# Designs tried in a protein design chat: VHH binders against c9jj37. Part 12

Target 1, 291 residues: c9jj37
Amino acid sequence: MEPLGLVVHGKAEPFSAALRSLVNNPRYSDVCFVVGQERQEVFAHRCLLACRCNFFQRLLGTEPGPGVPSPVVLSTVPTEAFLAVLEFLYTNSVKLYRHSVLEVLTAAVEYGLEELRELCLQFVVKVLDVDLVCEALQVAVTFGLGQLQERCVAFIEAHSQEALRTRGFLELSAAALLPLLRSDKLCVDEAELVRAARSWARVGAAVLERPVAEVAAPVVKELRLALLAPAELSALEEQNRQEPLIPVEQIVEAWKCHALRRGDEARGAPCRRRRGTLPREHHRFLDLSFK
Below, E stands for the ipSAE of ESMFold2; O stands for the ipSAE of OpenDDE; V2 stands for 0.75 times the mean of E and O plus 0.25 times the DockQ between their complexes.

## First folded at step 6 (VHH; framework vhh_4orz_3)

Design ba2h (at its last look DockQ between E and O 0.03; V2 from the best seeds 0.00; counts 0 for: pae O 8.2 > 2, placed apart)
Fold by ESMFold2, look of step 6:
Parts: sequence; structure tokens; C-alpha cells
Structure ba2h (fold): chain B 291 residues (1-291), chain A 121 residues (1-121)
Amino acid sequence: as target 1 above (291 residues)
Amino acid sequence: EVQLVESGGGLVQAGGSLRLFCAASGFTVSSNYMAWLRQAPGKRREWVALIYSGGSTDYADSVKDRFTISRDNAKNTVSLQMNSLKPEDTAIYFCAKRGYSFRYGSTYDHWGQGTQVTVSS
């Protein structure tokens, strides 16, 4: 027989409210962070951070003293997201908002906060829409969040024309764009997809200070030029002359389909229709292989 | 050159309404994420409302159902309709544009000079 003991619990809400009052509160604080590009000062309490988060335990060390950096600079996390992380660490709860949840998720991944990461993922899926989906896809690809990635790809496949026109689409990395361009389920015609890829490459070229063709090189082979009509290929050649996007040899392979009235001998990816492919006269010949 | 100019601020009684305007130049508002933020004396700047490039909107809890962000693409302007104003809404209101981010995260890269809104009790 063991001695009788009973775990008793006080009310959770007053306990959490008391700890929440300490978030970014200089009262009793023993560490100051300089956070984000705006370099906002944020006051915090080392014991709460270190006991809840190995990242902060390592960052802040075991003992405060004159030999540690002060203040601590965290330049990559936005202030709002950092405050959300603090609130979660202090109270085991935080209110999430659509406008900031991707930054909170990013911080949760980088700081190794597994539970906050999962809670953010659930919230992102719940609030996902055409305006958020490409940014969410980028976060998922960057951090290898497979379930979120699959959900975002499926959403974009169902809302392809809207999604491809968003600012978030223009900001995708090549690694995030490739699974979209490989999909047979996109509800967009190939002529429109070529235009979307050019817009994407132009933005990337301007931001990265690289030529458009160099930015596009990792993804352009996924464009299915054999699906384009001769007039569309001719227009593409003229656009390509003015602003190179697609290697000439890829365009030549598409012209061969028209000249020979045959599809490509590849496994069908260059000639395969997508859900949104509009019919064209020459499509009746694309299932025939080169001799 | 990107420029944002706020207008429409003023003094209003509690319970009243006011409409703020933000004229944008050097970029297209419909291709960008636009926001209103505010700063009361002695407080940090806080986010109020956001309109995404696709037209969806988000609001801070403190202004939900009272404020409406909208844009006029023909005039290249963003506006904030503020109804049922409270003394707590007294602040300088700023229009802001979000910059491009190829890293996860976002930063407002251009700001207006602000317009004062004062709500009397």
C-alpha cells in the first residue's frame, strides 16, 4: 500500500492570465531581445524560456553574467511572431491569426517547439484560402512539412487560375513551384501556365538580380509546349527573343510534333494534358509516338 | 519612388465615424498587401487591418466589425472606414505596404507619415 497523495489543480485561467501579464514586461525581466528588421526591444524572463525551450536554453546559457551578449539579437523573426512564441511559452496557449500564423509557424519550427508547430499547422489548414496558399506552400517546402505541402498543392490544383495570379505565387522558390508544374491536375491551360511562369521568373529575376532565363532554368522543362498550337508557339518564340525564358531546343521539340504530326516518345509528360488543358486541333495526334 | 499619403483624420465624438484614405504612387495597390497600423502615445505601433492582393481582409480583434479596409484600384487608394469609434481608437494611423519576401516572413517596407485620429469621450 502506498501513501495517499492527491494531485490538486487550481483554476487554469487565472494562472495563465498572471503569466501572460509578464510577456514583454520589464518587471522582473532578466533578458532583452532585439527582434526583427525593426529591431524592436522585447523584455523576457530567462527561466520561462529556458525551461520550456531547448533553443532558448542553449541561446541564453546556464547563468546570466557579464560574459554573455546583451541584448540578444533575433533579426529574422518578426516582432508579432516572437511575442506569440513568448505567450505560448509563458501560458501554454496563444491566439493565432491568419495574417501572422505563417511567421509563428516558422518560429515554432526554428525554435523546436513541436506542440506550437502542430497547433499552427492545424490553424493554417483551417484558414487556408487562395490568398494564403502559396505562402503556406513555401513554408511547407522550406521546412519539409509534408502534410501541409500536400494540402496546399491540392488547394492550388482546385483553384489554379486564381492561385497562379497571386503575389504568393510570384514569390515561390523553384523547389516549391516544381510540384505544381509537374501536376496533371492543374486547372489551367498551358498557354496561361507559360505566361504565369514568365511572370514568376520576372519577379525572381528582379529580386535576386539574376537574368530571367537563369531564374527559370530549374522549372521550364516542366512546361508542356507540345500542347501549344502553332500560333501560340510562334508567339512564344517572339516573346522568347525579346525576353529569353525557354531554351530554344525545348521549343524545337514542340515544333517537331507539329511537323511530324506525332507526339513525343517520352513517357507522356511533355504531351500529357492537364485537367485545364483546352483542346487544340493537333491534340488528336499527340498520342502517336515518333518512329 | 514609392509614396503613401494618408488623409481623412480628425476629431470625432465617441460613437462617431471617420473614413481614412491612403493615396499610393510608384506601385499598384491591387498587386500588393496593404495595411493600416496605428500608434497611440507611448505605445508600440499596432496592426489594425490588412487587405491581401486577392482582396481578402483581416482585422485586429479590437476593431473587428467596426472597421472596414477597402481599396479603389482605379484611384490606386486604400481606405479605412471606422465606425463606432471609441476613445481607445485615438492614435496616429499609418498606411503601409508589405515588401516582397523570398524568405519566410514579411516586412512592411514603406509607410506613410500618418494621420491623427482623436476620439473624444
Scores: ipSAE 0.512, ipTM 0.812, lowest interface PAE 2.6, mean pLDDT 87
Fold by OpenDDE, look of step 6:
Structure ba2h (fold): chain B 291 residues (1-291), chain A 121 residues (1-121)
Amino acid sequence: as target 1 above (291 residues)
Amino acid sequence: EVQLVESGGGLVQAGGSLRLFCAASGFTVSSNYMAWLRQAPGKRREWVALIYSGGSTDYADSVKDRFTISRDNAKNTVSLQMNSLKPEDTAIYFCAKRGYSFRYGSTYDHWGQGTQVTVSS
């Protein structure tokens, strides 16, 4: 009878510390990465990467030979994020920072590191604030991270005015902006939301070298123009003449709502108040339509 | 003392060429990673080109096939040959030394004062 062996554990911390010392250490390294836009050389150990991550196993190959490109270029991952990934792979731990966690999360998703992804998600939720939330929302939408998306939307709903003023908001994709514009829980007046959308579209137009109206086309339909007062609609029309943003037809529909003094249930979401909608005289007619 | 001094900037017409120089002192350029970066008005500083200690070179996509980074070991200088210049290339160009670091986020440890490059349309 082979004596039953007992698995005993050494101290985890010294072990992790020792392995951490190998991160980006050329000593004993057998692979070099060129990472990020800054083309940072990062040294690693093939055996560790391969055993911990299928992505790297495939990337680095199983056969030692001239066939493995050296250096391996990873131009899309920031250096800091890549180093965090290595730390995790080497030590099964990672120091996460607010300024870089989304990049680490992105890398984790790209490399198929599920556990790291979860750690990043937990961290993002924990440190979520007005400055981070739009960027986090973008990441969530991009990678289909549903829980994070929900948390981000909820946060923005609660902090709408501040969130709409961030750079992150201006850089959102249409896909990420849409859930926000569809929300009844935004704590912002529609006039302000229209202004924010215009700003968003302007930034996009500049970056994409496309007309403002074209950039805005996927999202502007979610603006609830019927909530605006006649004077505001007139102002919007004038602005729209100078800088097209919203289809004229959509503005006309808003005017029809005013003329008919009824929010046609059939016309859907455009007449629904948001949490932050400021009261206007004509809103009394819109409310009656919900009775 | 480590010092980097850029030169060679100026005004050039679109399609023209310019060669920048970086004189290094206090260290050997051939033993280090050297880079050119640029900063356009109102924009963030961006990486342009890198020459590795081994002599390999790398370039940003925006300048690839137009710019060439090189070094003169005897003079302890780094150069950036810029061809087919575009108005978008207008920026202050900086020479930088990149140090090897095991630390997170460490990139460049020394910078020059920069040299202005203006490309007119």
Scores: ipSAE 0.013, ipTM 0.308, lowest interface PAE 8.2, mean pLDDT 89
ESMFold2 (binder alone), look of step 6: mean pLDDT 83; pTM 0.835

Design ba2i (at its last look DockQ between E and O 0.02; V2 from the best seeds 0.00; counts 0 for: pae O 8.6 > 2, placed apart)
Fold by ESMFold2, look of step 6:
Structure ba2i (fold): chain B 291 residues (1-291), chain A 120 residues (1-120)
Amino acid sequence: as target 1 above (291 residues)
Amino acid sequence: EVQLVESGGGLVQAGGSLRLFCAASGFTVSDNYMAWLRQAPGKRREWVALIYSRGSTDYADSVKDRFTISRDNAKNTVSLQMNSLKPEDTAIYFCAKRGYSFRYGTYDHWGQGTQVTVSS
C-alpha cells in the first residue's frame, strides 16, 4: 500500500509571536520606511509585505533585495498606525486603540486591506462616543463608508448639542458637514446651529487662511434661517456686517418667509423644523413637519 | 506662538509616584486634544495618554490604572500623575497638541520633553 499523508498543525500562537518579533526589526530587514511627520525609520521585510498586501507588492516591486533607492517615504500615515498595519500583515492580528483606530482605518483603506478595514469599522462602532463621532464621520465621508456614515449621523442626531461643541466638529470638511445640516432630526435649535456653523467656519478660515464667508459658502444654504425669530435675524444681520458668514440674499429670503407667512405657499426644506427646534410665535404658521 | 514646556521629571524609586506638568501658551488647552508620549532609549516615541477637549481620556495598556492625565484650565496646563512606577517607565516624556487636520498627522506641536528615570 502507498503511504498516506496527513496534514498536521503546530500551535498558532507561538508561530504568530515569532513573526510579531520581526515587526520594525532590522534583523533580516530589506526595506526601510520613513513614516509620518515624525519621520520615524521603520524596518520591514518585503516578502511579508508583498505576499499579504497588493499595495505593497506594487509599491516595492517584485525584485528581492536592494535595487532601488531606500528609504521609502510614507509621509501621510502616523508611525503608530503604520506599525499596526505591519503587525496585522505579519501576524494576522492587531490590537486596536480608540486614540489611533481612525488612522489605522485610513491606512487600511488606502492600502486595500479589506479585512483590516472591516475589523477597524467594527471597533470604531463599538467605541463610538461624543468625542470620536465627528472624526469618524469625516473618515466615513472621505472614503465613502456609507454604513459608518449612517451610524455617525444617527449618533450626532441623538447627541447634537454635545457633538456640535467638540473639536471634531470644527475639523469637519464641508462635505461631511452637509449631511448634518440637511437632517431634520438634529436635536439643536437653529440659533445654536448658526453659532456652531460660524465657529466651524472660523476654524477653517484660520487653518486655510481664507475668509470665513468663503469657507462657509458650500454649507450655509442648509441653515434654516426662516426658523429664527425676527430679533434673532436682526442680530444675525449685525454679526454679518462685522464678520460675513451668510450671503445677504439668504437673509432676505428668511425675511420674505416671515412676511408671507408659512402655509399652502411653503418654500421648501429650509423652512422645515428640526427635532430640536425651539418654538417661536411665527412657527404656528409653518407648513412643514419633522419626519 | 504655540509653545509647550514640560516639567516635573526626575529620579524616582520603583513603586513611587511622580507628577509631570505641561505649560501651554499660544492656545487654550481645553479647546484642544492634548497627549503625553514617551521615548525610552533606543525606542520609538510611543503614545501614553490623551485627554479630549471635552474631558474624556484614553490610556495605553501599559499605563492604564497607574497614570492619570488631567488639565487645569485656569493655569492652561496639562498634567500626568504617574503612580506605581516601574523601571520600564523610564523615558523622556513629551507633551503634544493634536493638530486640526487629522488627515495629515496626529500631532502638530511638541514640547522639549522631560526625563523620568525609575530605579530598581
Scores: ipSAE 0.197, ipTM 0.654, lowest interface PAE 5.3, mean pLDDT 85
Fold by OpenDDE, look of step 6:
Structure ba2i (fold): chain B 291 residues (1-291), chain A 120 residues (1-120)
Amino acid sequence: as target 1 above (291 residues)
Amino acid sequence: EVQLVESGGGLVQAGGSLRLFCAASGFTVSDNYMAWLRQAPGKRREWVALIYSRGSTDYADSVKDRFTISRDNAKNTVSLQMNSLKPEDTAIYFCAKRGYSFRYGTYDHWGQGTQVTVSS
C-alpha cells in the first residue's frame, strides 16, 4: 500500500506576497506588454500567464522564440485593470477598487477569467451607487451579465432622479437605456424622463456626429408621451420643432389618447404610469381603460 | 527636482519639418517612458509618441511615418522629429515622463510645452 501522502499547506499570505512582487517586475520577466492608451509597459512571466489563462496561452504561444512579438500590444485594456488581472493570475487574489472594478470586470470577461469575473461582480454589487450604476449597467448589457443588469436596473428604479443626472446615464448605449425606459418602476415623472432622454440623445449626437433624432430613434418609442398633460405636449411639440427628437407620429398618438380619453395599447403607446409619474387630470381616463 | 523643458517649436509651412527637444533634469530619460503629447486649440490633449524604456517607439496613427521620437542618453534629452507637417498638427507640444506605476493614468511630469504652428 503506497503510503497515502497528505497534502499540507504553507502560509498563503507570504506565498501570495512573493508572487505579487513579480507583477510588472522586469526581473525574470520574459514578456512585455504595451497596455492601454497611455502605452504603459508592463512586464510579466509567460509561464505564469499561460498556465493561468487560456487567452494568454494562445496569445503568447507555446514556443519560446523570436516568433512572439515583443512587446505585446494590448491597447484596449487600461493599465490598472491589466495589473489587477496580473495580480489575480499571479496570486489568485486581487484588490478591487470602486473606480476601476468595471474595467477589471471587462478585462476578466475579455480574457475569459471566470473566477475573476465573479469576484468583480460581487464587488460591483456591493459598492453599487448612483455614480457607478449606469456604467455598471452598460457593462452588464454589453457582456450579457443578467444578474448585474437586474441589480443595476433595480437600483436606478429606486434612485431614478439621481441616476438620470449622472454622466454615466448620458453615456449609456441605446441598448442599456431601453430597459430603463421600459420600466414601470422608475421614480421619475415622464416629463423629466423626456428631458433626460433628450440630454442623452444630445450627448450621443455629439459623440457619434449624428442627428439627435437619429440617435434617439431606438429609444424614444419607450417614452410614454400620453402621460403628459396637453400643455406639456404642446411644449414638447414646440421643442421638437426646434430640435427634432421624437417622431411627430408618436406625439400625434399621444394627442389621440387625449382626444379619445383612452389609452390605445394596440398602437404601442403605453399609457401606464410609472412609479414616479406625477398625477394629471387626464390620468383618470387612462386608469379607466385598464379596468 | 524633476524638470522637463521643451524647445524647437515655431512656425512652419505645410510640408515642412520641425524638430522638438525636451531637456530633462532630475531623472534619467533612458530609465523612463518618455512621451510627446499635443493640444490643439479647443481640443483635448492627445498622445503623439512614446519611447519605451527599451528604446522601442510608438506613434499615434495621425503622425505615424511622419514623426520620429528619439532620445539622447548622453544629453538626457528626448526629441520629436516632425516631417511632412500639416495644419492639423498645429498645437502645443508637451514632453512628459511616466515611470513604472501600478496606477493607471497620469504622466508624472510635464513640460510647459512648445507651440508648433503649421500654416497652410
Scores: ipSAE 0.012, ipTM 0.299, lowest interface PAE 8.6, mean pLDDT 89
ESMFold2 (binder alone), look of step 6: mean pLDDT 84; pTM 0.850

## First folded at step 8 (VHH; framework vhh_4orz_3)

Design ba2k (at its last look DockQ between E and O 0.71; V2 from the best seeds 0.00; counts 0 for: pae O 7.7 > 2)
Fold by ESMFold2, look of step 8:
Structure ba2k (fold): chain B 291 residues (1-291), chain A 120 residues (1-120)
Amino acid sequence: as target 1 above (291 residues)
Amino acid sequence: EVQLVESGGGLVQAGGSLRLFCAASGFTVSSNYMAWLRQAPGKRREWVALIYSGGSTDYADSVKDRFTISRDNAKNTVSLQMNSLKPEDTAIYFCAKRGYYSRYGTYDHWGQGTQVTVSS
């Protein structure tokens, strides 16, 4: 039971401090990156990058190119996030901040850094709030991060009115917005949700240079128009004439529910109440069976 | 047209306080991410503080607990209260807004800046 040799460890803090001093340090550097939209130069050390990260091993290779080395361009990652990645690769530790953690998480996913990804996910969950949640949801949907997606959806369901008013909500992709609009657990009334969808579509339309109706098309069927009162449907029709958002056919279906008192034609999501649905007189017939 | 105008800079003694203001036009500050950044002589710009559309805030480590970012939605302004100033805080301070769909750390509009000088 006598071990053949013993692993001993030096103190971690002086070791990490020495390596941290090399982050973005041209001293001893053998590679230069041009990072982000500002195209900032970042100096690094190939041996640390390649041994710690398969992405950089492939990107940099083991064979120098002919002639004078050219900088490696990384145009999509912000400089702050890239420096955080370098700090992690050099020291196996990194300080994370709420304002930049989603970009560090994105970089960790793209560079295949599984441990950093997991550390970022833990941090995002810890600092999640109404101001961060929609941006976090977008990242989760973009990269298929199912646990983060579920946490974000649950958070939004619990804080619906606040979350729908955020800048992050307006910037969601259609793919990220759909699971929210499908939820029966949203604590908002359908009239307010229609207004939120219009605001969302207007931002997309202005930025992407597409008509509001085209931006809204993938998501508008999830709006449950049969829950709206007749006066609200009339107002929606007038708004739709001035700025089309919802196909006329969808509005017609809601009017049919009122005229025929036929809740069963809208089986499934379109007539089903949400947690935040305010009561209206006609809601009494949505539960009736006519079959 | 989007415009940002900073004011309130000046010369102050170390340990003193100063409040910066940013008047915004062409957009609503409460629906945007607003930030203060600074650039010291001969140095790269650096981020100082951020206020989110929902009102939460984040600060650079170097100014945390000394600076406070806030906004006045009625006046459409952003302010930066700067306490316990140090000579290292000497810089031109810029107010900035983030564009839609932009990456973190990028801003689409900046003011001309206001000079803050902290003497020992």
Scores: ipSAE 0.632, ipTM 0.857, lowest interface PAE 1.8, mean pLDDT 88
Fold by OpenDDE, look of step 8:
Structure ba2k (fold): chain B 291 residues (1-291), chain A 120 residues (1-120)
Amino acid sequence: as target 1 above (291 residues)
Amino acid sequence: EVQLVESGGGLVQAGGSLRLFCAASGFTVSSNYMAWLRQAPGKRREWVALIYSGGSTDYADSVKDRFTISRDNAKNTVSLQMNSLKPEDTAIYFCAKRGYYSRYGTYDHWGQGTQVTVSS
């Protein structure tokens, strides 16, 4: 009968501290990474990486070569994020920062580090603010992180005016912007939302070197133009003539709603008020159409 | 043309203070993420401080509670107030603008840097 052994644990902190000291330490290292656009050298230990991460196991292989290990180039990952990944792999802990957590999250996803991913997600939710939320939303949408997406949308709904004024908002993909424009819970007036969408499209146009209207095409249909007053629609038409953003047909549809004093029941959402919609005289007719 | 120009560097004694400035042109500082980074001789460039478009700030642990990043919207400048300076703070300090959000965060533009030397 093999004697039953009992697993006993030493102090975790000194252990983690010791291992942390090996992060990016050339001492005893057997692999060098060239990381980021700055091509920073980062030293690591193959055995530790391989045992903790399948991605690195595959990348580094199992057999030590006889010579000086060739640098492994990871040109896309920022150095700070990579070091955070190493810290986690070495110590099973990581210090996260608001400024870099999304990069770390991205790296975690890329390297298949599920536990680190979860830690990053928890941290993002904890530190979520107006400046971070749009970027977080983009990451959520990009990687299909449903819970984070929901949290970000909810946050933006509650802080719509501030969120729409951030750089992060301007940098959203159409895919990330759509769930916002579809929300009935945005605390912003439709006129302001149209302005924000225009700004968003302008930035996209510049970055993508495409016409504003083309960039906006996937999302403009979610704007609820029927909520605008006649004077606002006229102003929008004039602006649209100068800088095309919205298809003329969509504007015409909004005018039809005014003329008929009813919303299009078939479309439903385009005439529905948002939480932040400012009351206008014609809204009483729109409401009746939904009864 | 986007340009960043750092100033305010120099020689200071340990425990002293220094304020760095970054003058931006070609873009609006208040609508962008701005950062200070530093590079000591023989060492990697490291992040020091960040100011978000909304005005929130973040700092590396090594400079936390000693350094303060701020901006002047009217002058289109970013500043780094450095207090309680240590010899370890000796480096070339760079002002940088963060670019569009990407999968991997990057800085779009850098200044030429300003030398900060802290003597013992």
Scores: ipSAE 0.013, ipTM 0.293, lowest interface PAE 7.7, mean pLDDT 88
ESMFold2 (binder alone), look of step 8: mean pLDDT 84; pTM 0.853

Design ba2l (at its last look DockQ between E and O 0.70; V2 from the best seeds 0.00; counts 0 for: pae O 4.1 > 2)
Fold by ESMFold2, look of step 8:
Structure ba2l (fold): chain B 291 residues (1-291), chain A 120 residues (1-120)
Amino acid sequence: as target 1 above (291 residues)
Amino acid sequence: EVQLVESGGGLVQAGGSLRLFCAASGFTVSSNYMAWLRQAPGKRREWVALIYSGGSTDYADSVKDRFTISRDNAKNTVSLQMNSLKPEDTAIYFCAKRGYWSRYGTYDHWGQGTQVTVSS
């Protein structure tokens, strides 16, 4: 028989430990990054970055030695997430933590690191909870991560009251909030959902320095006002006079729905109850459609 | 105006315990992400613990199972219970608030810090 070579392997842990010692180590370093809002210097080794990552290959150039002037500024990535990316590039492994994994995932997507992205997604699903889910949903919507988005929406549907009261909910973009407001499976009553939307819009208004009504405009049509009782609509009108949130026309359409006993005249689509909708006398009329 | 004032630091023997407090004004701690960070001499500031608005917590590996972050919503305070202290825990400890829409690891307000010294 002909001689055949075999691939044999040394111990992985000492090899990885040696490479890990080079992460953010100025010895042998040939590139320096300025990372995050703290503008922290991070030393790196371009051969490891470029051979493992096309993003860094393009960023750093192809010439030996300095192909791009140092320092290289990466202002949007947190230092901990950037160091995790370097650890992965240097050692093909990384320790992930619940507190930073969404930032590592964001970096993995932006730098085109597909395997790290998938490892982060698996970890996010394993550690998902009420405090993380809305931030995870935002990342999923931002980067078009459909599987993560579906998992987050399902989680929020199962834990609606708690999730809607989190800081992460208040930080959702309109694009991330819309899938939630469109869901028939939310376990909250519409009166509570209106209050959650107002809280969301207030935070956006304060931070973006825009009127509450302008912040809310992309999402308010998804509120199912016809499900509210007349006393609740009256209270909403008073709140709307003091702090406008919902166009008056939308409130008027809900009143017309009550007066005409038609569920779909208040909105452009059938008015459907949600899983958490509390019963009200007029709801039996909202099941009717008129051609 | 947002203000954070740390207290409770001091000198303690290795293996001992300390409890740090952070008094917050100008905002509600229970509606925010609150963190403890520390800075040892000659080292950069590092994150220690985080409490989320919903009450869940995360810890740095070096302090996991020894430190506990908690909050008192009625007093609008955050605390850090530090047990089984080691000389490596010697640092100035800072309480910090995470800003809206900020990336992890960025903070918009923190205090002047409180010194913790662990002797052997």
Scores: ipSAE 0.606, ipTM 0.850, lowest interface PAE 1.9, mean pLDDT 88
Fold by OpenDDE, look of step 8:
Structure ba2l (fold): chain B 291 residues (1-291), chain A 120 residues (1-120)
Amino acid sequence: as target 1 above (291 residues)
Amino acid sequence: EVQLVESGGGLVQAGGSLRLFCAASGFTVSSNYMAWLRQAPGKRREWVALIYSGGSTDYADSVKDRFTISRDNAKNTVSLQMNSLKPEDTAIYFCAKRGYWSRYGTYDHWGQGTQVTVSS
């Protein structure tokens, strides 16, 4: 009968502390990374990386070559995020910060670190605020993180005015913006939403070196122009002449709704009120169309 | 042209205070993410503090409760109030602007830095 051994555990903290001391320590290291745009040298241990992460196992190979391996260049990952990844791989723990958690999350996804990904997601949800939520939404959409996406959308719905004023909002992709513009639960008036969309498109236009209207084309159809009063539509038309944003046909459709005193969802012109839609006189006719 | 110019560095005794300033031109500070970083001799550049466009702030553990990042929108400046300074705080301090969101966050622009020396 093979003697049954009993697994006993030592103190976790001293163990983790000892391993943490090896993070980016040139002593005993056998691999050097060149990380980020700053090309920061980061020292690590091949055996630890390989046993903890398949990505690094593949990247570093299994056979120790003769001599000090050439530096491995990781130019896209920020140094701080990479160090967080190392900390996790070495210690099974990580200190996360609000300013860098999305970068760490991105790295976790890229490297296939499921546990770290989950820890990052939990942390993001915990520290989610107006300044972080749009960036978090973008990451969620980019990597197909459905639960995070839902949480971010819900948060923005509840804090629409503030969220739309953030840099994060201006930097959203069209894909990330669309779920917001489609939401009936946004706590913002349509006029304000149009303004926000214009600002968003302007930023995109500058970054992408494309016309504002072109950048906006994928998302402007989700704006519910029929909710605007005639005076607001006229103002929008004037602004649109100066700086094209919205197709003229879409504006014309909104005017038709006014003329006909009915909303026609079938014609592709959204006329449903949002949670934050301010009441206007013509809305009474729009409501009747849904009865 | 985007430019960041740091000022306010100098020699201070341990336990003392210093306020750094960063004057920005070519962009609006209030609409951007601004950060302070520092680099000690022989060490890597490390993050110190961040102020979000919405005004929220974040700090490295090493400086938490001692340093305060703030901005003056009218002057288009960012400041770092440093209290209870330690010799370990000796470094070149850099003001930086975070760029547009990408897969990985980066800093688009840096100042030349200002030297902070804390004597024991």
Scores: ipSAE 0.023, ipTM 0.328, lowest interface PAE 4.1, mean pLDDT 88
ESMFold2 (binder alone), look of step 8: mean pLDDT 84; pTM 0.855

